# VH-VL binders against Probable pyruvoyl-dependent arginine decarboxylase (pdaD), part 16

Target 1, 139 residues: Probable pyruvoyl-dependent arginine decarboxylase (pdaD), of Prosthecochloris aestuarii (b4s6j7)
Amino acid sequence: SIFPPQCERISVEEGLKSLSPGEITFAVMARNSTNEHGRLIASSIGVALPADESVYGYLSEHHPYGQTEEQSGEYAEDLAATMLATTLGIEFDPNKDWDEREGIYKMSGKIINSFNITQSAEGQNGLWTTVIACAVLLP

## First folded at step 20 (VH-VL; from g6 with light chain Y95R)

Design j2
Fold by ESMFold2, look of step 23:
Structure j2 (fold): chain C 139 residues (1-139), chain A 121 residues (1-121), chain B 106 residues (1-106)
Amino acid sequence: as target 1 above (139 residues)
Amino acid sequence: QVQLVQSGAEVKKPGSSVKVSCKASGGTFSTYAMHWVRQAPGQGLEWIGAIIPIFGKAAYNQQFQGRATITADKSTSTAYMELSSLRSEDTAVYYCARGEWFGRLKYFDYWGQGTLVTVSS
Amino acid sequence: QIQLTQSPSSLSASVGDRVTITCSASESVRYMYWYQQKPGKAPKAWIYDASKLESGVPSRFSGSGSGTDYTLTISSLQPEDFATYYCQQYGSSPRTFGGGTKVEIK
């Protein structure tokens, strides 16, 4: 997914103050569930913010089994940032991992920031466990 | 469940080319790297290269650069590996294998059944 | 490219034995993985991130190591564990595999 130019990250509290009752906005939600004992689950949203005021940013979602919070979040963040990098024509070596590619993207001067929003849990036998990550775009 | 199904065995003459297919099902195709690995009879594993279908971008082991061509068709969830200028030492089982490309999990979580390519004069 | 040397190339062991397989890299690697392969079959993911077991891998398997030296250990060998085990690295160079260690029944 893409999102409009000139967005910046704000806190939930700041965002809620900016919304009017009944206002329509764009939201992205990642959800994951398990009832298996010891099953790792995560829900992640990745965000990549372009430097250029006229360029769209990217959102990604990822809801894996068997990944830690860190692994899931990095996947989502890498996906969003690499999609933006491709749109911006930033060259990258497909043999480099996220650590190296993140540096290349930021050194290009075209990507200001990337981050992720992740929730994770471990399932318990006979109990449904659900994790949700959410991002809301304000007008 | 993720499955990778490869094309059937091939018998080829030296100097010719072979193209092996690998069809993925039961999972996401475009965001996973599809790798090609071969195993000569009684020998170990050798990485040939990979493609990231969402970007159409391939990377190769230098030993195969210029002889191997790896492609993907997102609409059919199928990856291809073509090896040219075949010689007898290219006789091997050729595997496709799936791995995450985004993030840090870089191992091959699912493998195809293998395709035997025999190069004989 | 990074060379991986597995030792031993083969071993014979009895059910119940503790076995240890080593994988030595020519330079420090970022990621080390292990695969199990049975004759006539494709390899299976076995251990990732040097020490973490893939889903369905028995707890008698363990992995350890960092930098250049890595091990796979089976605490009490079972009949289904007779196979060839390969290490595989990923770093700033192309992926490479170790030569394999064949575990045979004695």
Scores: ipSAE 0.457, ipTM 0.766, lowest interface PAE 1.9, mean pLDDT 86
Fold by OpenDDE, look of step 23:
Structure j2 (fold): chain C 139 residues (1-139), chain A 121 residues (1-121), chain B 106 residues (1-106)
Amino acid sequence: as target 1 above (139 residues)
Amino acid sequence: QVQLVQSGAEVKKPGSSVKVSCKASGGTFSTYAMHWVRQAPGQGLEWIGAIIPIFGKAAYNQQFQGRATITADKSTSTAYMELSSLRSEDTAVYYCARGEWFGRLKYFDYWGQGTLVTVSS
Amino acid sequence: QIQLTQSPSSLSASVGDRVTITCSASESVRYMYWYQQKPGKAPKAWIYDASKLESGVPSRFSGSGSGTDYTLTISSLQPEDFATYYCQQYGSSPRTFGGGTKVEIK
C-alpha cells in the first residue's frame, strides 16, 4: 500500500479528536486469529517514509504464525522500507540482512524514517484470539 | 499448508543445459526468497543461489556465477533454476527451498521434493 | 566463505542414548540453523536461530551455541531420530552447510 505524500504521523489520541462515531475512513489493517491454545500470532504494519515529501511512502502488512512481536515487526518494516528503496532507486545487496540494509537506506538520505506497529498474542484455550495492527489515514 | 513441487528427473549430456522448476502453493510467493540447493550422491548440501520474486533480484554462489540462472514467475508462483555447461560433477539432486528474506528469519522452512539431474556422456 | 565443520561425521547409538553433535564455524556467524534429512528425502527444518525448535520437532531436541561453536543435542534418542543432521550458517555469502552427521543405529 501507499503512504500518501505530505502525510504526517500523529498520535492515536490526536487522531481520535478528528473522528466521530460511525465515521468511515481509510485504513490498512493486518489481522490474525487462532483458536489453538498456545499458538503465537502477530499482526504488523510497516511504514517507510521518504525524505522528499512530494514522494509517496509505503505501508506493508504482515500477519504470521510463530513469530515474535519483534520478528513480525521487523519483517513488516523491512518490506516497506525495501519497497520504498526500490522505488527510489537505492541499490541493495540481496545477501544483506535488514540490519545492514536499513543502514544503507538511511545513509542514502532518501529514506528518513521507518517503523512498525505490531501486536502479538498467544491463543487461549477454547477461545478465538485475534490481534490487529492498523494504520488509519485521515484527511 | 505450504508446498513446493519440483519438475521431474533429468538426464543430460555434458555441455548441455538443464532447467528445473519449483511451483509453490499454500502460501505467499513474491515476498519469500526461493533458494536452490543441490546434493551430490552421498554428499552434503551446497547452496547455489536464490531469488526474491517481488523484486526479481537473484544472488548466486560465486562458483556458479555465470553458469546458473535463477528466475521466477509470480503469476504462476514458480521458480526456475537453469544450469548450463553441465559437467559430470553437476550430477546431483537439486532442491528448491523457501526462506524468508525480509526480517531476520532466514532458514529454509520448506523444501521441494528434489530433482535428480544426471550428467553423463 | 564460512566453513562449517561438524563432529562427528557419523555416530552409532542406541535408543535412549544421549547424542551430541557439534558444528564449528571458521568465523563467527550471525545465525545457525539445523536440518534433519532421512534417506531419499529432502531436508527438514529442525532448529533455527541456534536454539529454537521448528514446529513439530520433539522437545528431546535442543540447540545451543554462539559465535563459532554450536551444538545439537538429543536427550534420549528415539527410533525416528536416526537420520543425517546438517548445520547451516547465515553470516556471509554464500550460505554454507556443514558436512553432516549421520546418526545410525548401533
Scores: ipSAE 0.589, ipTM 0.871, lowest interface PAE 0.9, mean pLDDT 94

## First folded at step 22 (VH-VL)

Design n2 (from g6 with heavy chain A50G Q63K)
Fold by ESMFold2, look of step 22:
Structure n2 (fold): chain C 139 residues (1-139), chain A 121 residues (1-121), chain B 106 residues (1-106)
Amino acid sequence: as target 1 above (139 residues)
Amino acid sequence: QVQLVQSGAEVKKPGSSVKVSCKASGGTFSTYAMHWVRQAPGQGLEWIGGIIPIFGKAAYNQKFQGRATITADKSTSTAYMELSSLRSEDTAVYYCARGEWFGRLKYFDYWGQGTLVTVSS
Amino acid sequence: QIQLTQSPSSLSASVGDRVTITCSASESVRYMYWYQQKPGKAPKAWIYDASKLESGVPSRFSGSGSGTDYTLTISSLQPEDFATYYCQQYGSSPYTFGGGTKVEIK
């Protein structure tokens, strides 16, 4: 997925003030569910933003089983940032973990920000539990 | 339900090469790393390397650098490991195993059934 | 590379016994993982993130530890638990495994 040029992150509160009934916009949604007792689930949206505001960024999704909110969010951020890095011609070492690669991407001067939006929960046996993470692009 | 199905057993002579395949089904292929881990008879587990199919980039254990070549074909959801200059010490069961490459979790959640490679004269 | 030392290399125990397996890393690691392997079979993911049980793993299994010292515990050993258990880490390349602990019936 592509993050449009010249867009910026805003708060949920600020975003809600900007929406009107009947508006049509784009959203990226990650959804996960389980009926297994004690099963940890998460849903994440990762975002990576280029330094050049006229260039597209990336959005990713991840909906794992057995991962914490932090672990799921890190996957999504890494995926988005690495997709952007490859598009921008930034080299990465496949033997390096996210900590090291994130630093390299940012030191390149071509990627200025990455973040994630994540929700998590634990399932109960015989009951469906669902988590949703969503990024909404305002017109 | 992710499944990994490997190619059949191989008998090879020293100095030759072997190429083992691993076909994935029931899950996402392109963004999960496919790793290769071997186990010599009666021994423990040893990581050879892995590939991130969406980028076509492979990482290798330095011990196997120059002898191992790991590739992936996204259109068939199949990963390959080729080991050259085989020695008797390379006799082992070779497993493919899926794991996350993105983020910081680094374990193997699904494993293939294993492929016995026997190197003998 | 990070060396993992498992103790003991093998043990013999009776059904109902409490079993503890130790894995020590040569330097601090962020995550420790455990696999169960039965003879002639592929390893199975068993415990991830040091203490979280994989789906279908009985609650009699537990994992603990941080830094360099980790344990896998079976609170009441059952016949199906006789297997070899491996720890695994990735603090830096390469991925490494412990030497394994074979759990046998007494």
Scores: ipSAE 0.534, ipTM 0.817, lowest interface PAE 1.6, mean pLDDT 87
Fold by OpenDDE, look of step 23:
Structure n2 (fold): chain C 139 residues (1-139), chain A 121 residues (1-121), chain B 106 residues (1-106)
Amino acid sequence: as target 1 above (139 residues)
Amino acid sequence: QVQLVQSGAEVKKPGSSVKVSCKASGGTFSTYAMHWVRQAPGQGLEWIGGIIPIFGKAAYNQKFQGRATITADKSTSTAYMELSSLRSEDTAVYYCARGEWFGRLKYFDYWGQGTLVTVSS
Amino acid sequence: QIQLTQSPSSLSASVGDRVTITCSASESVRYMYWYQQKPGKAPKAWIYDASKLESGVPSRFSGSGSGTDYTLTISSLQPEDFATYYCQQYGSSPYTFGGGTKVEIK
């Protein structure tokens, strides 16, 4: 998904002030569910922002089994950042891991920020457990 | 459930080329890396290379650099491995294997059934 | 490239035995991965991130280790566990595998 140009990240608290009950807005959502006791699930949104505000960024979605919040988040963030890097013509070695590539993206000066929002949980006995990560876009 | 189905066995002469296919189903294709690993008879596992379909970028074991070509077709969720200048030592079962490329996990979670490639004069 | 040395290369054991397989890396690796392979079949992912069991893997299996030394343990060997086990790493390109450890019936 695309992160619109000139879009700014705001806190949930600030965002809620601009919303009314029943209002429909655009959202990128990662959802995962399990009914297996002890099963680890995660949901992640990855975000990558370009230095040039006239250029769009990227939003990614990831919902794995068996991954920690950190692992799931890193996957989503890496995906978003690498998509943006590719768009911006930043070359990278496909043999390099996320740590190394992240450094390359930042050093390029073309990607100013990347982050992820992740929620994880373990399945509970006899219940459905759902985790959600969501990016809500406000006009 | 993710499933990888490979093309059938091949018999090739030395100096020729072979192209093996691997079709993925039951999951996303573009954002996962498809790797190729071979196993000579009675021997261990050897990584040949891999491709990230969403970018079309491939990486290779230096041992096979220039001789192996890995490609992917996103529209059919199929990966290919072509090995040229075949020699008897290339006789092996060739596996496609899916792995995460993004993030930090670097293992092969799903495997194809394998394709036997026999190189003999 | 990073070399992985498994020990032993083969072992004979009986049902109910405790089995330990080691994998030693020539350089420090972040995590180690293990696969189970039976004759005529493709390898199956078994343990990832050194100690996490893949879905469907029995709890009698466990993995541990860090740095250069990793271990796969079967607390009580079952008939279906006779197979060859491989360790695998990606600390740096290329991906490399251990030589394998064949667990066979005594």
Scores: ipSAE 0.512, ipTM 0.852, lowest interface PAE 0.9, mean pLDDT 93

Design n4 (from g6 with heavy chain Q65K)
Fold by ESMFold2, fold request of step 24:
Order: structure tokens, then C-alpha cells, then sequence
Structure n4 (fold): chain C 139 residues (1-139), chain A 121 residues (1-121), chain B 106 residues (1-106)
């Protein structure tokens, strides 16, 4: 997914102040669920913010089994940042790991920041456990 | 329920080339790397390279650069590995294996059944 | 290129024995991954992230280690554990595997 130019991240508290009951807005979410005992689940949204005011940003989603919150979030963030980098013509070496590629993207001056929103849990036998991660877009 | 199904065994002469296919099903193809790993008879495992289908980019073990060509067709969820200038030392079982490319986890979670390539005169 | 040295190259043990397989890297790596391979079969993902068991792997298996030294341990060897075990890393390209440890049941 993409998001409009000139978006910026705000806190949940700040976002809630700009919403009224009954207002309709758009959200992008990732979800995951399990009923297997001990199964680790996560839901992640990755975000990449361009420096150019005329360029769309990128959102990604990832919902793995068996990954920590950190691992799942890094996957989603890497995906969003790499999609944006490709759109912006930033070259990368496919042999380089995320740590090295993240540095290259930031040094380009074309990507302001990347981050992720992740929720994780561990399943319990006989019970459905669900995790979601959500990005809400405010006009 | 990811499945990787490879093309059948091949017998080749030295100096020729071989192209092995790997069809993926039961999962996302474009954002997962498809790796190629070979195993000579009675020997260990050797990584050849991988393709990242969403970007159409391939990474190679330097020892195979110039001889190996890895490609993917996203419309058929199929990856290919071509090895040229074959020699007897290239006799091996060739596996495709799926792994994440994004993030930090770098292991092969699903493997194809293997394709025996025999190089003999 | 990061070299992985597995020890021992082969071993024989009795049912119920504790078995430990080591994998040493020539440089520090983030995590080690382990695969089990039965004769005539493709490798199977077994342990990831140094210590986490893949789905369906018996709890008698464990993994540990960091930096350059990693181990796979079978707490109570069973007849079905006959296989070759490979470690694998990616600290930098290329991906490399250890030479394998063949576990034989007496």
C-alpha cells in the first residue's frame, strides 16, 4: 500500500483529538491468529516516509508465525523502505542485509524515516488468540 | 502449506548447460527469496544464489557468478536456475529453498524435493 | 566468506543418550540455523534463530549459542533421530553451511 504526500506521524493522543464521534476515516490493518499452544504470532505494519513533499509513502504488512515482535517489525519496515527506495531510484545490493540497506536508504536523503507498528502474542491450546496492528489515516 | 516442486532429473555432457525449475504453491511468491542450494553425492550443502521476485534481482555466491543465472516468473510462481559450462564436479542434487529476504531471519523454511543433475561423458 | 566447522563429523550413540553437536563460525554471526536431513530426502528446517524449534520438532531438541559458537543438543536420543544435521549462517554473503554431523544409532 501507499499513502498520500505530506503525511506525518502523530501520536494516538493527538490523532484522537482531531476525531469526532461518528466520523468516518480510513485504516490499514494487519491481523494474525492462532489456536495452537505456544505458537508465536505477530501483526506488523511497516512505514516509510519520503523526504519529497510530492511523493507517496509506503505501508507494508506482515503477519508471521514464529517471529518475535522485533523480527516481524523489522521485516515490515524493510519491505516498506525497500519499496519506497525502488520507487525513488535508490540502488541497493541484494547481497546486503537490512542493517546495511537501511543506512544506504537514509544516507540518500530521500527517505526521512522508517518505522513499524507491531503487536504480538503467544497462543493457548483451545483458545483463539488474535493480534492486529493498525495505521489510521487522517484527512 | 508451501510446496516447492522441481523439474525432473537430468543427464548432461560436460560443457553443456542445465536449467532447473521450481514451482511454488500455497504461499506468497513475490516477496520471498527463492534460493538454490546443491549437494554433491555424499557431500554437504553449497549455496548457489537466490532471486527476489518482486524486484527481479538475483544474488549469487561469487564462486558461481558468470556460470549461474537465476530468474523468476511471477505469473507462474516459478523460479529457474541455469548453470552453464558444466563439468563433472557439478554432479549434484540441486534444491530450491524458500526464505525471507526482508528483515533479519535468513533461513530456508521450505525445500523442493531436489533435482539430480549428472554430468558425464 | 564465513566458514562453519561442525564437530563431530559423525557420532554413534545409544537410545537415551545426550548428544551434543557443535558449530563454530570463523567470524561472529547473528544467529545460527539448523537443518535435519534424512538419507535421500531434502533438508528440513529444524532450529532457527539459534534456539527456537521449528513446528513439529520434538522438545528433546534444543539449540544454544551466540557469536561464533553454537550447539544443537538432543537430550534423550531416539531411533528416529538418525540423520545428518547441518548448521547454516548468513552474517554476510554467501550463505554457508557446516560440513554436517552424521548421527548414527548403535
Amino acid sequence: as target 1 above (139 residues)
Amino acid sequence: QVQLVQSGAEVKKPGSSVKVSCKASGGTFSTYAMHWVRQAPGQGLEWIGAIIPIFGKAAYNQQFKGRATITADKSTSTAYMELSSLRSEDTAVYYCARGEWFGRLKYFDYWGQGTLVTVSS
Amino acid sequence: QIQLTQSPSSLSASVGDRVTITCSASESVRYMYWYQQKPGKAPKAWIYDASKLESGVPSRFSGSGSGTDYTLTISSLQPEDFATYYCQQYGSSPYTFGGGTKVEIK
Scores: ipSAE 0.526, ipTM 0.817, lowest interface PAE 1.5, mean pLDDT 88
Fold by OpenDDE, look of step 22:
Structure n4 (fold): chain C 139 residues (1-139), chain A 121 residues (1-121), chain B 106 residues (1-106)
Amino acid sequence: as target 1 above (139 residues)
Amino acid sequence: QVQLVQSGAEVKKPGSSVKVSCKASGGTFSTYAMHWVRQAPGQGLEWIGAIIPIFGKAAYNQQFKGRATITADKSTSTAYMELSSLRSEDTAVYYCARGEWFGRLKYFDYWGQGTLVTVSS
Amino acid sequence: QIQLTQSPSSLSASVGDRVTITCSASESVRYMYWYQQKPGKAPKAWIYDASKLESGVPSRFSGSGSGTDYTLTISSLQPEDFATYYCQQYGSSPYTFGGGTKVEIK
């Protein structure tokens, strides 16, 4: 998904002030659920922002099984950042892992920031467990 | 339920080329790396290379010295491995295997059934 | 490339035995994984992140280790566990595998 140009990140608390119950709003959402006891699930939104505010960034979504919050988050962030890097013409070595590539992306000066929002949980016996990560876009 | 289905066994002459296919189903194709791993008879596992379909970028084990070419067709969710200048020591079962490329989970979670490639005069 | 040395290359054991397989890397690896392979079949993902069991893997299996030294342990060997086990690393390209450890019935 696209991170709109000139869009600014605000705190959840600030964002909630502009929302009302039942309101329809645009969102990029990662959702995962399990009813298996002990099953690890995660939901992640990855975000990559370009240095040039006139161009769009990327939002990614990831909802894996068996990954920690850190792993899931890094996946989403890597996906978003690499997509943006590709768009911006930043070359990367496919043999290099995220840690190395992240450095390259940032050193290029074309990608100024990347981050992820992740929630994980383990399934509970006889119950459905759901985890959600969401980027809400406000006008 | 992710499945990888490979093309059938091949018998090749030395110096020729072979192209093995691997069709993925039941999951996302573009955002996972498709790896190729081979196993000579009675031997261990050797990584040949991989492709990231979403970018069309491939990585190779330098031991193959440019003999291997890995490609992918996103429209059919099929990956290909072509090995040229075949020699007898290339006789092996060739596997495609899916693995995450993004993030830090670098194992092969799903494997094809394998394709036997026999190189003999 | 990073070399992985498994020990032993083969072992004979009986049902109910505790089995330990080691994988030693020539240098510290970032990620270590294990696979089970039976004759005529493709390898199956078995343990990832050194200690996490893949879905469907019995709890009698466990993995541990860090840096250069990793182990796969079967607490009580069962008939279906007779197979060859491979460790696999990603620390630097290329991906490499251990030589395998064949667990045979005594």
Scores: ipSAE 0.686, ipTM 0.896, lowest interface PAE 0.6, mean pLDDT 94
Fold by ESMFold2, fold request of step 24:
Structure n4 (fold): chain C 139 residues (1-139), chain A 121 residues (1-121), chain B 106 residues (1-106)
Amino acid sequence: as target 1 above (139 residues)
Amino acid sequence: QVQLVQSGAEVKKPGSSVKVSCKASGGTFSTYAMHWVRQAPGQGLEWIGAIIPIFGKAAYNQQFKGRATITADKSTSTAYMELSSLRSEDTAVYYCARGEWFGRLKYFDYWGQGTLVTVSS
Amino acid sequence: QIQLTQSPSSLSASVGDRVTITCSASESVRYMYWYQQKPGKAPKAWIYDASKLESGVPSRFSGSGSGTDYTLTISSLQPEDFATYYCQQYGSSPYTFGGGTKVEIK
């Protein structure tokens, strides 16, 4: 998914005030569920923002099993940032890990930030546990 | 459930090439790296390289650079590894293995059944 | 390239024995991963993040360690645990594996 040009992150409270009943908007959602005892679940949305406000950024999703909140979020950020990097023509070495590639992307001057929104939980036997992360694009 | 199914065994002469296929099903293909790992008879595991299909980029173990070519076809969810200038030392079982490439978690969660490549004159 | 040294290279043990396999890295690594391989079969992911068991792995298996020294322990060996166990890491290219530890049941 893309992060539209000229958009900025706003609070949930501010966003709700700008919506009208029945209004259609776009959302990117990651959802994960388990009923297995002790199973780690996470849902992440990754975001990568270009330095040029007129260019699209990227949104990613990831919903893994057996990963911590940090691991899931880093995956989603890496995916979003790397998608943006390829769109912007930034070369990267596929032999390098996220730490090194993140540095290269930022040093390019074309990607200013990446972050993630992650919700995680641990399942309990016989009980369904669900985690959701969502980014909603407002007009 | 993710499944990786590889092409059948091959017998090759020294100096020739071999191309092994790995078809993925039951999961996301384009954003997971497909790795190639080989195991000579009675020996351990050796990483050859990987491809990230959504980008069409491949990473190689330096020892195989110039001889190995790793590609992917997203439309068929199939990865390929071609090894050229074969030597008797290349006799091994060749595995494809899936792993997350993004983030810092770097292990192989699913493996193909293996393809025996025998190089003999 | 980061080298992994496993010990012992092989061992024989009886059902019910506690066995411990070690993996030593040539430099500090953040995570260690373990695979089980049965004869004639592909490796299977077994332990990730040094100590987390993959789904379906029996609780008699455990992993521990940090930095350069890691272990895989089987608290009470069972006949189905006959296999070769490999450690693996990625701090930088290339991915590397330990030489393997073959566990044979008497």
Scores: ipSAE 0.511, ipTM 0.818, lowest interface PAE 1.7, mean pLDDT 88
Fold by OpenDDE, fold request of step 24:
Structure n4 (fold): chain C 139 residues (1-139), chain A 121 residues (1-121), chain B 106 residues (1-106)
Amino acid sequence: as target 1 above (139 residues)
Amino acid sequence: QVQLVQSGAEVKKPGSSVKVSCKASGGTFSTYAMHWVRQAPGQGLEWIGAIIPIFGKAAYNQQFKGRATITADKSTSTAYMELSSLRSEDTAVYYCARGEWFGRLKYFDYWGQGTLVTVSS
Amino acid sequence: QIQLTQSPSSLSASVGDRVTITCSASESVRYMYWYQQKPGKAPKAWIYDASKLESGVPSRFSGSGSGTDYTLTISSLQPEDFATYYCQQYGSSPYTFGGGTKVEIK
């Protein structure tokens, strides 16, 4: 998904001021559920922001089984950042891991920041456990 | 229910080239790396390289000294491994294997059935 | 490249036995992965991140370790467990595998 140009990240509290019950809004959502005891689930949104405010960034979604919150988040963030890097013409070595590539992307000066929002949980026996991560776009 | 289906066995002469295919189904293709791993008769496993279809970028084991070429066709969810300048020691079962490239997980969760490549004069 | 040394290369055991396989890396790796392979078949993902069982893997299997030393353990060997097990790492490119440990019936 695309992170629109000229968008600014705001706190949930601030964002909620602009929302009303029943309102239709744009969102990128990751959702995962399990009813298996001990099953690890996660939901992640990855975000990559360009230095040039006139250029769009990227949003990614990831909802894996068996990945930690950190793992899932890094996957989503890596995906978003690498997509943006590719769009901006930043070369990367496919043999390099995320930590190395992240450094390269940021050192280029073309990517300001990347981050992820992730929630994870383990399933409980006989119950459904759901984890959600969401990016809400407000006009 | 991810499945990787590889092309059939090959018999090649030394000096020739072989191209093995691997078609993926049951999951996303472009955001996973497709790896190629071979196993000589009675021997262990050796990583050849991988392709990241979404970017069309490949990573290689330098031990193959540029003899291996790995490509992917996103439209057909098919990865290819071409090995040139074949020698007898290249005789092996060649596997395609899926693995995540993004993030920190670096293992092969699904494998093809393998393709036997025999190099003999 | 990071070299992985498995020990032993082969072992004979009986049903019900406790089996331990080790994998030593020439350098520290973040995580280790294990695969099970039976004759004429492709390897199967078995353990990931050193201690997490892949879906469908029986609970009698376990993995542990950190740094350079990792272990795969079968608490009570079953007939279907006779196979070759491989460790695999990606501390840095290229991906490398251990030499394998063949678990045979005594």
Scores: ipSAE 0.862, ipTM 0.937, lowest interface PAE 0.5, mean pLDDT 95
Fold by OpenDDE, look of step 23:
Structure n4 (fold): chain C 139 residues (1-139), chain A 121 residues (1-121), chain B 106 residues (1-106)
Amino acid sequence: as target 1 above (139 residues)
Amino acid sequence: QVQLVQSGAEVKKPGSSVKVSCKASGGTFSTYAMHWVRQAPGQGLEWIGAIIPIFGKAAYNQQFKGRATITADKSTSTAYMELSSLRSEDTAVYYCARGEWFGRLKYFDYWGQGTLVTVSS
Amino acid sequence: QIQLTQSPSSLSASVGDRVTITCSASESVRYMYWYQQKPGKAPKAWIYDASKLESGVPSRFSGSGSGTDYTLTISSLQPEDFATYYCQQYGSSPYTFGGGTKVEIK
């Protein structure tokens, strides 16, 4: 998904001030659920932002089983950042892992920031457990 | 569920080339890496290379010195591995295997059934 | 490339036995992965991130380790567990496998 140009990240608290109950907003959502006791689930949104504000960034979604918050988040962030890097013409070695590539993307000066929002949980007995990560885009 | 189905057995002469296919179903194709691993008779496992279909970028084990070419067709969810200048030592079962490329989880969660490639004069 | 040495290369055991397989890396690796392979079949993912069991893997299996030394353990060997087990790493390209440990029936 696309992160609109000139879009700024704000805190949830600040964002909520601009919202009214029942209002329709655009959102990129990762959702995962399980009814298996002890099963680890995660939901992640990855974000990559370009240095050039006139250029769009990327939003990614990931909802795996058996991955920690860190693992799931890194996957989503890597996906978003690598998509952006490709768009911006930043070359990368497919043999290099996320740690190495992240450094390359940042050193290029073309990607200003990347991050992820992740929630994980383990399934509970006799219940459905759901985790959600969401990026809400406000005008 | 994810399933990888490979092409049939091949018999080749030394110096020739072989191209093995691997069709994926039951899951996403473009954002996972498709790896190729071979196993000589009675021997262990050897990583050949991989491709990330969404970018069309491939990575290789340098031990093959450019003899291996890995490609992918996103429209058919099929990956290919071509090995040229075949030698008797290339006789092995060749596996395709799916693995995550993004992030830090670097193992092969699903495997094809394998393709026997026999190189003999 | 990172070399993985498995020990032993083969072992004979009986149903109910405790079995331990080790994998030693020439360099420190972030995590280790294990696969089970039966004759004429493709390997199956078994343990990932050193200690996490793949879906469908019985709880009698466990994995542990860090750095350069990793272990796969079967607390009570069952008939369906006779197979060859491989460790695998990715600390740096290329991906590498251990030589395998064949668990045979005594």
Scores: ipSAE 0.708, ipTM 0.900, lowest interface PAE 0.6, mean pLDDT 94

